# VHH binders against Bifunctional D-cysteine desulfhydrase/1-aminocyclopropane-1-carboxylate deaminase, mitochondrial (DCD), part 3

Target 1, 364 residues: Bifunctional D-cysteine desulfhydrase/1-aminocyclopropane-1-carboxylate deaminase, mitochondrial (DCD), of Arabidopsis thaliana (Mouse-ear cress) (f4hyf3)
Amino acid sequence: SPPSWASHLRPLPSHTFSLAHLPTPIHRWNLPGLPNGTELWIKRDDFTGMELSGNKVRKLEFLMAEAVDQHADTVITIGGIQSNHCRATATASNYLNLNSHLILRTSKLLADEDPGLVGNLLVERLVGANVHLISKEEYSSIGSEALTNALKEKLEKEGKKPYVIPVGGSNSLGTWGYIEAAREIEEQLNYRPDDLKFDDIVVACGSGGTIAGISLGSWLGALKAKVHAFSVCDDPDYFYDFVQGLLDGLHAGVNSRDIVNIHNAKGKGYAMNTSEELEFVKKVASSTGVILDPVYSGKAAYGLINEITKDPKCWEGRKILFIHTGGLLGLYDKVDQMASLMGNWSRMDVSESVPRKDGVGKMF
Key: E = the ipSAE of ESMFold2; O = the ipSAE of OpenDDE; V2 = 0.75 times the mean of E and O plus 0.25 times the DockQ between their complexes.

## First folded at step 1 (VHH)

Design B1 (framework vhh_7qbe_3)
Fold by ESMFold2-Fast, scan of step 1:
Structure B1 (fold): chain B 364 residues (1-364), chain A 122 residues (1-122)
Amino acid sequence: as target 1 above (364 residues)
Amino acid sequence: QLQLVESGGGLVQAGGSLRLSCTASGRTYAMGWFRQGPGKEREFVASISWSGGSTYYADSVKGRFTISRDNAKNTLYLQMNSLKSEDTAVYYCAADLYYDSSGYYPREYDYWGKGTRVTVSS
């Protein structure tokens, strides 16, 4: 059943699949350079699964249940070439014995060639997803809704029963994923013997459903933390309006600008990184053992640290929960850009080593 | 309406093993096993999420029983090892269609089977 504080929302979901490994852990995150008394904690939504890893599976628990309830045999979704959403959708579809069709936006050059097997592409192709490549120009001129509808009509003519999931799973039903995440956090805090309470919740914003859900849940529920979303594409005004559409679709009766603070963390643009962002990801990994996705969680964390650096007095004494939204498979797409940052290797010096008398060593 | 049918019960000696099965007439999400021994109230035994990624066991069976599922066959299993006389009970299959995000407690279930009898002798 939904949380009591969310019982007035519509649509009220009737069914879900338990796809994610929940609850995900909350632990202290000792990032260097924080102001005195500022505590940073991390919610490990990168631990929601392996192939399902990240924030998207929380939305898919609701969306896939609707697909199955409507007797769909096929799922269609759309995204960029390294979309975490598309990878999670392909994996969830396979797990539920549904066919998946992914419309992936790539460059003009790559649309006529095999896109390869790097990162999310390998997982998608291994689990049997049907990949349909389009160019950036085709995506821009036609639009995601028209593209998914065209594929839906084609598959229906072939006798299939497709269910369409929008970009990032970000619609009213998918928003329930992070409404439930807010309840999960509340229950984790209640389980603790101490009185830990977060002043702030920080998360990346790509498609808007995650920030809509967590901010609404924090506002309506017991968390009452200020939610800060760092947008990795478009601009904050776009997302205030988009989130408002989701809130209105849920009959929530709240204004987006009252429940979430949206910061621009786009940098060089969607899925592109500055050298400073990649250096930050490396520093975080080496100092804390947490590996951030450079496109989403890495930009959000970098943006947060920049905000703290600009006004450290504002953040003194605050307890901040950062939500790691996963996406580590996309890191492999950044190998060439990160090569110059990686110097921690050497040829082992065996000059003083004595060869084995038998001359043969085992490989394992 | 969803129907659940249990099978695999019977008489077994203490220290032995049994495997219970439960077949659903349609799709299920969260599922679990409960039991009711002679002169006792119905008690929780084990539960499993749809993906199999979350399992929960009563302390009395932890380490001895293993819950699993085959979603392609709409079937739930309970592998019972190192059976004790106190495990004597009618075992009930239970299913629900709604997820509870807490993950800390077994779900209360809306759909139940008729039960299968397990007797553990000395």
Scores: ipSAE 0.000, ipTM 0.146, lowest interface PAE 18.2, mean pLDDT 85

Design B2 (framework vhh_7qbe_3)
Fold by ESMFold2-Fast, scan of step 1:
Structure B2 (fold): chain B 364 residues (1-364), chain A 122 residues (1-122)
Amino acid sequence: as target 1 above (364 residues)
Amino acid sequence: QLQLVESGGGLVQAGGSLRLSCTASGFTYAMGWFRQGPGKEREFVASISWSGGSTYYADSVKGRFTISRDNAKNTLYLQMNSLKSEDTAVYYCAAKEGWLRYSGSYDEYDYWGKGTRVTVSS
């Protein structure tokens, strides 16, 4: 059943699929350069699965249940070429024996050629997703709703029963994924021997459903933490309006500006990185062992550190929970940009080594 | 709580046919049939995905048994043809709420019926 504090929300989910590995861990995360007395903790939603890794499977537990309940045999979704959402949707569809169709936007020049097998693309193609390429110009001029509807109509004419999942799974039903995540965090904190309480929750914002869910859950439930979302595309005003649409669709009766603080962390733009952002991801990995996705969680963490640096007094003594939204496979798309940052290799010096006396060698 | 109810079991002559049904009290995802013969452990018979697009059969029943489902009626079927005395067992309906990964273990199913008995006489 839903949490008691969410009983007035609509739609109410009828059931869900157990797809994710839950609960995900919460632990200390000591980034260098934090003000004295500021505690950073991390919620490891990158651990929700391997092929399902990240925030998207929490939404898919609700969306896929609706798809099956409506007797769909096919799932359609849409995203960028390295979309974590599309990869998770393809994987979940395979687990549920549903056909998946992914509309992926790439550059205009690449839409007429095989997009390759890097990162999320390899997983999608291995699990049997049908990939439909479009250019960035086609995406922007037509829009995701019209594109998914066109494919839906085509598949219906072929005798299929498609269910459409919007960009990132971000609709009112998908928002329940992070409403439930708020309850999960409450339960994890309640079972601790200490009285740990977070002042702030920080997360990346790409499509809006994650931030809508966690902020609503924090507002209505016991967490009562201030939620900070770092947008990696569009602008904060766009997301305040988008999140408001999700909240209105849930009949939540709250204003988006009251429950979430949206910060611009776009940098060069969606899926593009500054050198400083990539250097930050490298520094975080080397100092903490946590590997951030440079497109989402990396920009959010970088944005958080910049906010703290601008006004350290506002963050002194605060306990912050950062939600790692996954995205490791998308990191492989950044290999060429990060090559110049990686100097930690050498040819082993074997000049003074003594060969084996028995004259026999084995490879491994 | 979800309940599975099997029906269609009984006594049948070798070489004959029998159809088992399993009706669920609500929505089910992946479904399957298992059986337990006298003095044997429970073994896999057949499984079917929600859409019906994927089916799996134990080697001992391939070509003789057909699994199918009617999602509008929340009902699973097992059509058993060319029955042999070795098919004598209690047949169990099983259902999953989520994950489709199948390894042949009964531990991988979330809900189980109480079984229906099939006796094949020579």
Scores: ipSAE 0.000, ipTM 0.268, lowest interface PAE 13.1, mean pLDDT 86

Design B3 (framework vhh_7qbe_3)
Fold by ESMFold2-Fast, scan of step 1:
Structure B3 (fold): chain B 364 residues (1-364), chain A 123 residues (1-123)
Amino acid sequence: as target 1 above (364 residues)
Amino acid sequence: QLQLVESGGGLVQAGGSLRLSCTASGSTYAMGWFRQGPGKEREFVASISGSGGSTYYADSVKGRFTISRDNAKNTLYLQMNSLKSEDTAVYYCAAGRLGYSYGFTSSREYDYWGKGTRVTVSS
């Protein structure tokens, strides 16, 4: 059943699939250089499971249940070439014995070559997803809705029953994923022997559904934390309007500008990185053991630290929960850009070592 | 491979009662009962969560049927009261690989199926 504070929302979900490994852990995250009394904590949604899932599986628990309820045999979704959402959708579809079709926007000039097997692409192709490659100009000129509708119509003519999931799973139904995540966080805090309470929740914004859900849940429920979203594409005004559409679709009766603060963390643009962003990801990994993805959580964390650096007095004494949204397979798309940052290797000096007398050393 | 075996079917007069059982060869999560009448598609009857704490019913059987489970015996039950001629069907028990939060009502959500037990309600 939905949380009591969300019982007025419509439509109410009828059922979900248990795809994610929940609850994910909350623990202290000891980033150096924070202001006096500022605490940073991390919610490990990178640990939701399902082939390194991240935040998207929380939405898919609702969306895939609707697909099956509507008797779909096929799922269509759309995203960039290293979309975590597309990878998660392909994996979930396989788990549920559904065919998946992914419309992927290439980062290259032309879409007429095999896109390869790096990162999310390997997982998608291994689980049997049908990849439909498009160019950046085709994506921008036609739009995601028209592209998914065109493929839907084609598959229907072939006798299939497709269910369309929008970019990032970000529609009103998918928003329930992070409404439920807010309840999960409330329950985790309530079971603690201390009085830990967060002043702020920080998360990356790529498609809008995650920020809509967590901000609505924080506003309506017991968390009452200020939600800060760091956009990795488009601009904050776009996302305020988009989130408003999701909230209106839920009949939530709230204004997006009252429940979330959206900051621009786009840098060079979607899936592109500055050298400073990549250096930051390396520094966080070496100092805390937490590996951020450079496209989403890395940009959000970098944006947060920049906000704190601009006004450290504003953040003194605050307790901040950062949501790690996963996406680590995207790191493999950044190998060439990060190579110059990775000097921590050497040839082992074996000059004092004696070879085995029998010559039968095992390799594995 | 998980095996489900239904029992308890038979002939009963309208207004009567019947109890169906389904024994699983191992531990199960969400479970449900479905039925298929002559010349009809398979339809949902009732479902129960792995713990037994949540139950869901088709509108046609609410107030008349009760689903329950005994996890120590790996057995699912369906208590059918106030039976009608429209309840005549082959009853299948089903087990899902996945749990649920709000309930499972689609046959596609279940991975394992019994062979069915026949229930005939005479008027």
Scores: ipSAE 0.000, ipTM 0.164, lowest interface PAE 15.6, mean pLDDT 86

Design B4 (framework vhh_7qbe_3)
Fold by ESMFold2-Fast, scan of step 1:
Structure B4 (fold): chain B 364 residues (1-364), chain A 122 residues (1-122)
Amino acid sequence: as target 1 above (364 residues)
Amino acid sequence: QLQLVESGGGLVQAGGSLRLSCTASGRTYAMGWFRQGPGKEREFVASISWSGDSTYYADSVKGRFTISRDNAKNTLYLQMNSLKSEDTAVYYCAASPRYYGSGSWLPEYDYWGKGTRVTVSS
């Protein structure tokens, strides 16, 4: 059944698949330079499992259940070349014995060469996803809806029964993923012997479904935390309107501007990084052991620290929950840009070491 | 380890009814019934999602059998009506710890009961 505070929403999902490892942990996260009394905590949705899933599997638990209930044998989705959503969809599809077809937008001018095996592409191709590469210009001129519809029609003519998942899984049904995440956080806090309560929840915004779900859940439920979303593409006004469409589709009766604060964190643009953003990711990894992806969670955390730095008095005494949305495989796309920031290596000095007397060389 | 215990089997005349029960020692999600008749392979009978909102039936039992569950009691039921001699089998309860949904296309029933015997005579 849905949470009691969400029972008025429509449509109500009938069931879900248990794909993710839930609940994900909540623990203290000590970034240097926080104001007096400011506590930062992290919700480890990077630990949802299913081949390094992240936030998207929570949406897929609802979307895949609908696909299977409709007797689909094939799933179609669309995204950028290093899309975490496309990788999660490919792995979930294979796990459920469904064929997956991924329309991937390349960053290159032409889409006529093999896109390779780096990061998310390796996982997608290992699990047997069908990759359909398109150019930037084709994506821009045709649009995601027309592209997915064209592939759907082609596959239907081949005798397949496709189910289409929109960019990022961000539709009204997918929004239930983070409505349920809000209930999960409520339960985790209630099981604690202390009275931990968050003033703020912070998360990256790429497609809008995650922020729509968690902000609605926080607004309607017991969390009552102020939700801050850091957009990594487009601009805040675009996302207020997009999230409003999702809320209206749920018959939620709330205004997006009342339930979420959307901050611009796109920097150079979607999937591109400033040197400062990459330096921040490296510093966070070396000081806390938490590895942020540079496209989503890294930009959100960097944006949060910049907001705190601009007005530290506003953040004094606050308890903040940051949601790590996963995406570590995308880090391999940044190897060349981060090489100069990496830690030291050296050849081991064995000059005073004595070779084994038996003289037998073995690798292991 | 999750344990499933079936009950309610027995001898019944053709056209009669039986209700099978399966009690789980812990939380289950999707659940189903399978059967194995004399000299036959084990076959799917019915499945139910965790919420009870989605059910699936084999064509041979559709309209005669009804699957239901009581999550408060960790118990699955199979109401069998208009029994035929072809329904004679050992009936097995199955459970998935991974799926909330249901369907015969999902091979993910990891836990199985020992079975309960149903004999239909005329």
Scores: ipSAE 0.000, ipTM 0.132, lowest interface PAE 18.7, mean pLDDT 85

Design B5 (framework vhh_7qbe_3)
Fold by ESMFold2-Fast, scan of step 1:
Formats: sequence, C-alpha cells, structure tokens
Structure B5 (fold): chain B 364 residues (1-364), chain A 122 residues (1-122)
Amino acid sequence: as target 1 above (364 residues)
Amino acid sequence: QLQLVESGGGLVQAGGSLRLSCTASGRSYAMGWFRQGPGKEREFVASISRSGGSTYYADSVKGRFTISRDNAKNTLYLQMNSLKSEDTAVYYCAADFEVLTGYYDTSAYDYWGKGTRVTVSS
C-alpha cells in the first residue's frame, strides 16, 4: 500500500514486483573541502542490484507490474546509447520472461554500424535485448513517442503485445518509485537511535522522474528536506515544466518550483565531460571509496561542491543526503578520456635475487 | 539531411576583423565553430546553445571572438576581432539536432560543413 501521506494521489498503483535489493544503505560521506559543520551523507541506490542497477529499478518495479497486468509479452523503451534505464529495462524484462526492444540514439556516423559491446551495451546484448539504432537527428525530428509507437505498431503486426516505457521510466506511474524511496528513507531515519534529520537531499536529474518522486515524497511526508536536483541535460526551466506535468498527472496539487530546486550541472553537455569533472570523480573515488558515474552522479556531486564553494556560509551546519543513482558501466565509455589520469601502474620489480622454483605458483 | 555551408573567410591583416557565417538547411540545436591550422589537429573555437543564452569559447579566442545565431535564418555567426597570425586556419561549422549534445568535443557534433579558409598576414 502507498504511504499514508500519498494516499490522495491518483492513480494509485495496485502492486509492484520485487526487483531491487531494498533498503539501500545510508552512511556518512565526507568530501574534502566542506564548510565547518556541514555533513554529507549518501544513499546508495547504486546498490539496488539487478545486474549493477541504480535508480531506474525503483521505477521499473511499478512499470513492469503494469506491463504484466496488461498481459504484455514485450517491453519497448528508448534512450541514449549508454542509457542506464535501457540496460535496467533489458535485465528486468529477462527476469520476468518478457522480450525487450531498446531504441538507442547514437551519432549519425555510428547509427549504421554495430554499436559494439562497451558498458551498458554488453549487458543489454548479453541478456538478449533487441537493439534498434537511431541517429540523434531522427530522435530530435521524430520524437521518442512517435519512435516507440512506430516500433509498437510493427511488433503488434507480428503478433506481439508490447508495453511502452518512456525515456528513463519518467511518467506518473514511474514517479512512484521515488515516492516510495522517500518512505524508505523516512523509515531508515525512524529506526535510528539518534535524531538524524536531513536539511537537504541532492540528486542528479536526467529524465525527471527521480526528482519528481523524491521531491514530492519529501514535501508530503516527514522528511521535509529541501530537494536540489542537478540537471545533466536540457535546462532547469525544461525540467520544472516536465516535473509539473508528472505532478499534475498524479493530481498532487503542488507546484514544481515550490518542492524542488533545479541547478544546471550540464557542463560540456549530456554524456560529455570536462577534465575537471573526471578529476573530481577520481578524487572522490580515491578519498572516499565511492565511485561516481561521470554522466549523472558525478556531475551532480561536482555541481553540489561548486554551489557550496560559491556560498559556503549558506551550507554551514547543514546535513545533506546525496542519492547515488548508479551507472558505473557508463565509465567504460570514458576509458580513453580518463587514460591520462591513471598513472598508478608498474611492472612488478622481480629481480634475479628473488628465488624461483618450478611448480610453486598455481593458476587456479 | 542537414547541410552546413560556411562563408566569410578570406585574407586579412593582423589586428583586422572578419565575420564568418554558417547557414543550415534545417533546424539544429547545438552549434559551434572549430578550426584546423597548418600542421595542427582540429580544435574547438566557440559554441552556442539553441537559445543563444549560453556561449563557450576556447581560451585562445576569449575576448576577441563572439559567437551568435539567428534561429529565424538557421544561421550561425562568428565575429572575429583583433586577428593574429595564429588564427590562420580552415574554420568549420558544426551542428547537431540532439538537445543533450555537448559544446566542446568534435564527437558531440554529427553535422559538419566543408570549411572556409581564413588567412591572417603579418
């Protein structure tokens, strides 16, 4: 059943599938350079499981339940070539014995070629997803709705029963994923022997459903934290309007600009990185052991640190919860760009004075 | 199919000015200028967002060059002032329909013009 503070929302989901490993941990996370008294904590949604999932599986627990309830045998979704959502959808579909079809946009030069097996593509192809490539021009000129509908019509003609999931799983039903995540956080805090309370929640914004859900849950529920979303594509005004559409679809009766603060963290643009962003990811990994993906969580964390650096007094004494949305497989798409940052290797110094004997080393 | 046509290149004395234009056959979202000098790799010069509200410049041209666009005409401009001999290059217009495309990397752009030559004499 839904949280009591969300029971007035419509439509109410009837059921979900257990796909994610929940609850995910909350622990202290200290980045260097924080103002005095500022506490940073992290919610490990990178640990949701399901073949290295992230935030998307929380939405899929609702969307896949609807797909099966509608007697679908096939799932269609759409995204960029390294989409975490498409990878998660392919894996969830396989777990539920559903066929998956992924429409993936890539550069014009690469749309007519085998996209390869890097990162998310390896998992998608290994679990048996059907990959359909489109160019960025085709995506922009046709739009995701018309593209998914065209594939849906083709598959229906072939006797299939397709269910369409929008970009990032970001529709009103998918928004329930992070409404439920807000309840989970509230319950985790309630089970603590201390009075830990977050002033701020910080998360990356790619498709909008995650920020819509967590901000609505924080607003309606007991969390009452100020939600900050760092957009990695488009611009903040686009997302205020998009989130408003999701809130209206839920009959929430709130204005997006009242419940979330959207900051631009796009940098070079979607899926592109500055050298400073990549150095930041490396520094965070070496200093905290937390590996951020460079496209989503890395840009959000970098954006947060930049906001704190601009006005440290506003952040003094605040307790901040950062949501790690996963996406580690996307790092493999950055190997060439990150190679110059990785000098920590050497040939082991094995001199002639080191004793050697046949058969002492085993390879199993 | 998007076609990009550059114009406005030519010979100019050091300290002079030139305005480059790039006309697109259709609507595009992200646009930029890149250049390739003699014996050099293609390098970033400037880029501009769809609305024109965000502009980005290479450090070597910042304060001297101004990028702008006219969306009604599907045309991108590069106003080049205080030209130096090091600015001698073939200048390429780049565009992409993808709203999520980056601003600095050549790989972020799917469409390219054939280039216009700029020569800055001593």
Scores: ipSAE 0.000, ipTM 0.270, lowest interface PAE 14.2, mean pLDDT 86

Design B6 (framework vhh_7qbe_3; at its last look DockQ between E and O 0.03; V2 from the best seeds 0.00; counts 0 for: pae E 18.5 > 2, unsure alone 64.6 < 65, grease 24.9 > 24.2, SAP .683 > .668, placed apart)
Fold by OpenDDE, look of step 2:
Parts: sequence; C-alpha cells; structure tokens
Structure B6 (fold): chain B 364 residues (1-364), chain A 121 residues (1-121)
Amino acid sequence: as target 1 above (364 residues)
Amino acid sequence: QLQLVESGGGLVQAGGSLRLSCTASGFTYAMGWFRQGPGKEREFVASITWSGGSTYYADSVKGRFTISRDNAKNTLYLQMNSLKSEDTAVYYCAAKTYIHYSSGKVEYDYWGKGTRVTVSS
C-alpha cells in the first residue's frame, strides 16, 4: 500500500515488483571543505543492485508491474549510449521474461557502427537487448516520444505487445519509485536513536522523475527537507515544467517550484565533463571511497560543493542527505579522459636476496 | 505543458452525426476520447496510436464512432454517427498514454476541458 500521506494521489499503483535491494543504506559522507557544523550524509541508491544498480530500478518496480499487467511481451525504452536507465531496463526485462528494445542516442559518426561493449553496453548486449542506434541530430529533430512510438507501432505490426517506458522511466507511475524512497528514508530515520533529521536532500536530475518523486515525498511526508536538484542537461525551467506535468498527472495539487529547487549543473552538456569535474570525482573517490558517476551524481555533488562554497554561511549547521543515483559502469566510458589522473602504480622491485623456487607460487 | 482543446460539440438529433476535434499544442503519442454523462462516471470511448495503426473502441460505440488523427495538424478527431440519447455527455480529449492491448484501457497524462454533446430524442 502507498504511504498514508500519498493515499490521495491518483492513480495509485496496483502492485510492484521487488527488483531492487532495499533499503539502501544511509551513512556519513566525509567530504572535505564543508562549513562548520554541516553534516553530509549519503543515501546509497547505487547499492540497489549490480546490473540493476542505481535510481532507475525504483521506477522500474512500478513500470514493469504495469507492463506485466497489460500483458506486454516486449519493453521499449530510450536514452543515451551509456544510459543507466536503459541498462537497468534491459536487465529487469529479462528478469520478467520480457524482450527489450533500446533506442540509444549516439554521435552521427557512430550511429552506423557497432556500439561496442563499454560500460552499460556490455550488460545490455549480454542480456540480449535489441539495440537501435540513433544519432543525436535525429533524436533532437524527432524527439524521444516519436521515436519510441514509431518502434512500438513497428513491433505491433509484427504481432508484439510492447510497453513503452519513457526516458529515465520518468512518468507519473515511475514517480512512485521515489515517493516510496521518501517513505524508506523516513523509516530509516525513525529507527535511529539519534533523531537524525535532514534539512536538505540533494540529487541529480537527468529526466525529472527522481526529483519529482523525492520532492513530492519530502513535501507530503514527514521528511520536510528542502530538495535541491542539479540538472545535468537542458535547463532548470524545462525540468520545473516537466516535474509539474508529473505532479499534475498524479493530481498532487502542488507547484513544482514550491517543492524543489533546481540548479543548473549541466556544465559542458549531458555526459560531457570538464577537467575540473573529473578531478573532483577522482578527489572524492580518493578521499572518501565513494565512486561518483561523472554524468549524474558527480555533477550533482560538484554542483553542491560549488553552491556551498559560494555561500558557506547558508549551509552552516545543516544536515544534508545526498542521494547517490549510481552509474559506475558509465565511468568506464571516461577512462581515456581520466587516465592522466591515475598515476599510482609502479613495478614491484624484489630484492635478489629473496629466495626463489620454481613452483612455490601456485596458480592452479 | 501540453494543452488539449476540444471543439465540435453541440446539439444534434438522434440518428444524426457529429464530428469532434481536439487540437494539441504539441506532439502526442497515444490519444483518446472519454465522455462523462449526467450522473455517470467518466468512461472510455476510443483511442488511437501515433500513426493510427491501432484503434480501440468501447463496445457501446463500436460501428458508430470512428477515431482518427492528423499528426501534421496535431489534431484528433471523433466522427460520431447514428447518435443516441445515451451518447449525451461531455467529451474529453486525452493524450500521452499507455494502452492495454486487450481492452483498450488507457492511462493518459493530459486532458482537455471537454466539449458538450447533447443528443435529443
């Protein structure tokens, strides 16, 4: 059943699949350079699974349930060439014995070539997803909805029953993923003896579903934390409108601009990183052991630190929950750019005085 | 945000015909018509996919109503023939949905304000 504070929303989901490893842990995140008294905590939604890792699986628990309810035999979704959503969707589809079709956006030069096996592509192709490459130009001119719809109709003509999942699983139904995440966080806090309460929640925004859910959940539920979203593409105004659409679809009766603060963290653009961003990701990894996805959580965290740095007094004494949305596999696409940041190796020099005997070290 | 504007409603005699239109402010995936009669709940009438490759109808309107769309004009149509008093309702346009293949059941994200159709006996 939905949270009591969300019971007035419509439509209510009828059921969900248990796909994610929940609850994900919350722990202290000791980033350097925080203002006095500021505490940063991290919700590890990167731990929702391995092949299903990240924030998208929460949405898929609802969306896949609807797909099955509608007797779909096929799932269609769309995203970037390294979309975490597409990877999670493909895997989840197989869990439920559904076929998957992924429309993946890539450069014009690469759209006619084998996409390779880097990062998310390896998982997608291993599980047997049907990959349809589209150029960025085509994507921009045609639109995600038209593309998925065209493929859906094609498959229907072939006798298939496809269920379309929008970009990032970001629709009204998918929004329930992070409404439930809000409930989960509440429950986790209630079990704590230290009465921890968060003043702020921070999360990356790529398609809008995650921020719609978490902000609405925070607003309606007991969290009452100010939600800060960092958009990693397009612009904040776009996402305010998009989120409003989702809220209206749920008949929430709330204004997106009241429940979430969206910051521009696009930088150079979607899935493009500056040297500073990558250095930041490396620094965070080396200092805290937390590996941030440079496309989403990395940009959000970088954005947060920048905001804090601009006005540290505003953040003094505040408790902040950062939601890690996963994306580790996508990092493999950045190895060429990050290689120069990795210099901590050497050839082991073993003294000749160390005894040696053939066969001492067994490998089998 | 997508806007839907219905038109074409009015008074018509039983057995007559009427054509409804719905203009969308932008691209839509699936579109459909719903209606709400006096004292009744809103009910499904018809739906259509993007290219028009799939159409669904309520049993009560099958053979009498035809749903179509012009994507170039972002317009949805409902041709209503052989109208009955039972067809009297406010007709609503809806857009961007998932369709249940077996029943035509749809969940829509956007709704128009509706246009009134009155069928006199």
Scores: ipSAE 0.000, ipTM 0.203, lowest interface PAE 16.2, mean pLDDT 91
Fold by ESMFold2, look of step 2:
Structure B6 (fold): chain B 364 residues (1-364), chain A 121 residues (1-121)
Amino acid sequence: as target 1 above (364 residues)
Amino acid sequence: QLQLVESGGGLVQAGGSLRLSCTASGFTYAMGWFRQGPGKEREFVASITWSGGSTYYADSVKGRFTISRDNAKNTLYLQMNSLKSEDTAVYYCAAKTYIHYSSGKVEYDYWGKGTRVTVSS
């Protein structure tokens, strides 16, 4: 059943599949350089799985249930070449004995060549997803809806029963993934022996469904935290409008600009990093042991720290929950760009380290 | 604010040819031609990306129309051959200034005033 504070939303999901490992932990996160009295906490949605991991699997629990209810045998979705959503969809499809078709956009030069096996592509190709490459120019000229509909029609002519999932799983049904996450957070706080309450929730925004769900849940439920979304693509005005569409599709009766503050964290653009962003990801890893992906959670956390640095007085004494949306596989796409930041390595000299019976010297 | 100015429309006999031009006052990621015939909704004709490497055509014009662009002059062209009476329309130049990768939507956010093409016979 839905949370009581969300029971008026329509449509109500009838059921979900259990795909994610839930609940995910909430713990303190000791980022350096915070203002006095400011507490940063992290919700580990990167622990929702391994190959399924990240915020997308919460949305897929609802979307895949609808696909099965419609008697689908095939799932179609679309995204960038390193889309975490496409990878999670491919994996979830195999869990449910569904075929998956992924339309992946890349540069025109690369669209006619083997896309390789880096990061999310490794998982997608290992599980046997059907990969369809298109150029970024074809994507911009045709559009995701037309592209997925064309593939849907082709598969229907072949006797298949496809179900289409939009970019990032971000439709009104998929938004329920983070409405339920808000309930999960409420329950986690209620079980605590202290009176922990968050003033702010911080999350990356890539396609809009996550921020719509968590913002609505915070607004309607008991959390009442100010939600800060850090957009890693497009711009905040686009996302306010997109989120409004999702809220309208839920019959929520609220204005997106009233429930979320959207900040621009795009930098050089989607999936592109400045050296400063990558240095930040390295610093967070070395100082805290938390690995942020460079595309989503890394940009969001970097954006948060920049906002705090810009106006530390606004953040003094605040208790902030950062939602780690996963995306570790995307780090593998950045190895060459990060190489100069990495720690050193050495060849172990085993001749000096490994004792030899009846003498000294090398074993190898 | 981006400005798009079409030219090259006119009266032509069926089977004839025309070349439409559209100049843009600024950068565009993609440009296209749309048309609106008498009593019809505006429909897609052809589009091309900034690089000129990806072109797309409506089925009704494929093989007869060719879209191209000259980035030095920031000008879009539509070469229209083997014209038919059904091609009679106001032709609009349109431009897209950015790509919505997160949504996957293709939005033409700037439009010209149009140039009329009349095909007689």
Scores: ipSAE 0.000, ipTM 0.161, lowest interface PAE 18.5, mean pLDDT 86
Fold by ESMFold2-Fast, scan of step 1:
Structure B6 (fold): chain B 364 residues (1-364), chain A 121 residues (1-121)
Amino acid sequence: as target 1 above (364 residues)
Amino acid sequence: QLQLVESGGGLVQAGGSLRLSCTASGFTYAMGWFRQGPGKEREFVASITWSGGSTYYADSVKGRFTISRDNAKNTLYLQMNSLKSEDTAVYYCAAKTYIHYSSGKVEYDYWGKGTRVTVSS
């Protein structure tokens, strides 16, 4: 059943699947450069699964349940070439015996070549997703809704029963994923022997559904933390309006500007990185063992540190929960840009004085 | 629609063993075994969550029956040891593909046609 503080929202979802590994851990995160009075903690939504890893599976628990309830045999979704959402959707579709069709917007000028097998693309192609490549210009001029509708019509003519999931799973139904995440955090905090309470929740914003859900849950529920979303594309005004549409679709009766603070963290632009952002990701990994993806969580964490540096007095004494939204596979798309940061290798010295066993020996 | 196909039933002597299998055509959230003996109502036997992390057994079969699943094959198993004449029944595989979120109920939505197990004295 829904949380008591969310029971007034409409429409209320009828069904969910248990796809994600929940609850995900919350632990202290000793990120370098923090003021002494500031505590940073991390919610490990990268641990929601392996092939399902990240924030998107929480939304898919509701969206895939609706697809099955509507007797769909096929799922259509759309995203960028390294979309975590498309990878998670392809995997979930396979688990549920559904065919998946992914419309992927290439980062290249033309969509006339095989997009390859790097990162999320490998998982998608291994689990049997049907990849439909489009150019950035085609995406921009036609729009995601018209593109998914065109594919839906084609598949219906072939006798399929498609269910369409929008970019990032970000619609009113998908928003319930992070409404439930807010309840999960409440339960984790209530189970603790201490009085830990977060002043702030920080998360990346790519499509809007995650920030809509967590901010609504924090506002309506017991968390009452200020939610800070760091946008990695478009601008904050776009997302305030988009999130408002999601909230209105839930009949939530709240203003997006009251429940979330949206900061611009896009830097060079969507899926593009400054050298400072990549250096930050390397420093976080070497100092804490946490590997952020450079497109979403890395930009959000970098943006948070910049906000703290800009006004450290505002953040003194605060306890901050950062939500790691996953995206490790997308990091492999950045190998060439990060190569210069990776000098920690050497040839093992196997001098002739080192004793050698007879024969070939074991491989491992 | 989801289909469940049971196999492995048959005639066995008291004290013997049988392994039942049930293959699902797709994903299941929870799966279980139920049975219906001659002149009796259907009763719960055992259940398992999709992860295999939680198993539940009826008192009458605990220690004798073991439920397991192979998610790669979408197959549920029931290993029945030390069979007794009162275990004679038609065994049904049952599955739930999702949770009823609005009601919070966890009920089995899909059922197989059953496989017969006869335990002779």
Scores: ipSAE 0.058, ipTM 0.453, lowest interface PAE 5.4, mean pLDDT 88
ESMFold2 (binder alone), look of step 2: mean pLDDT 80; pTM 0.816

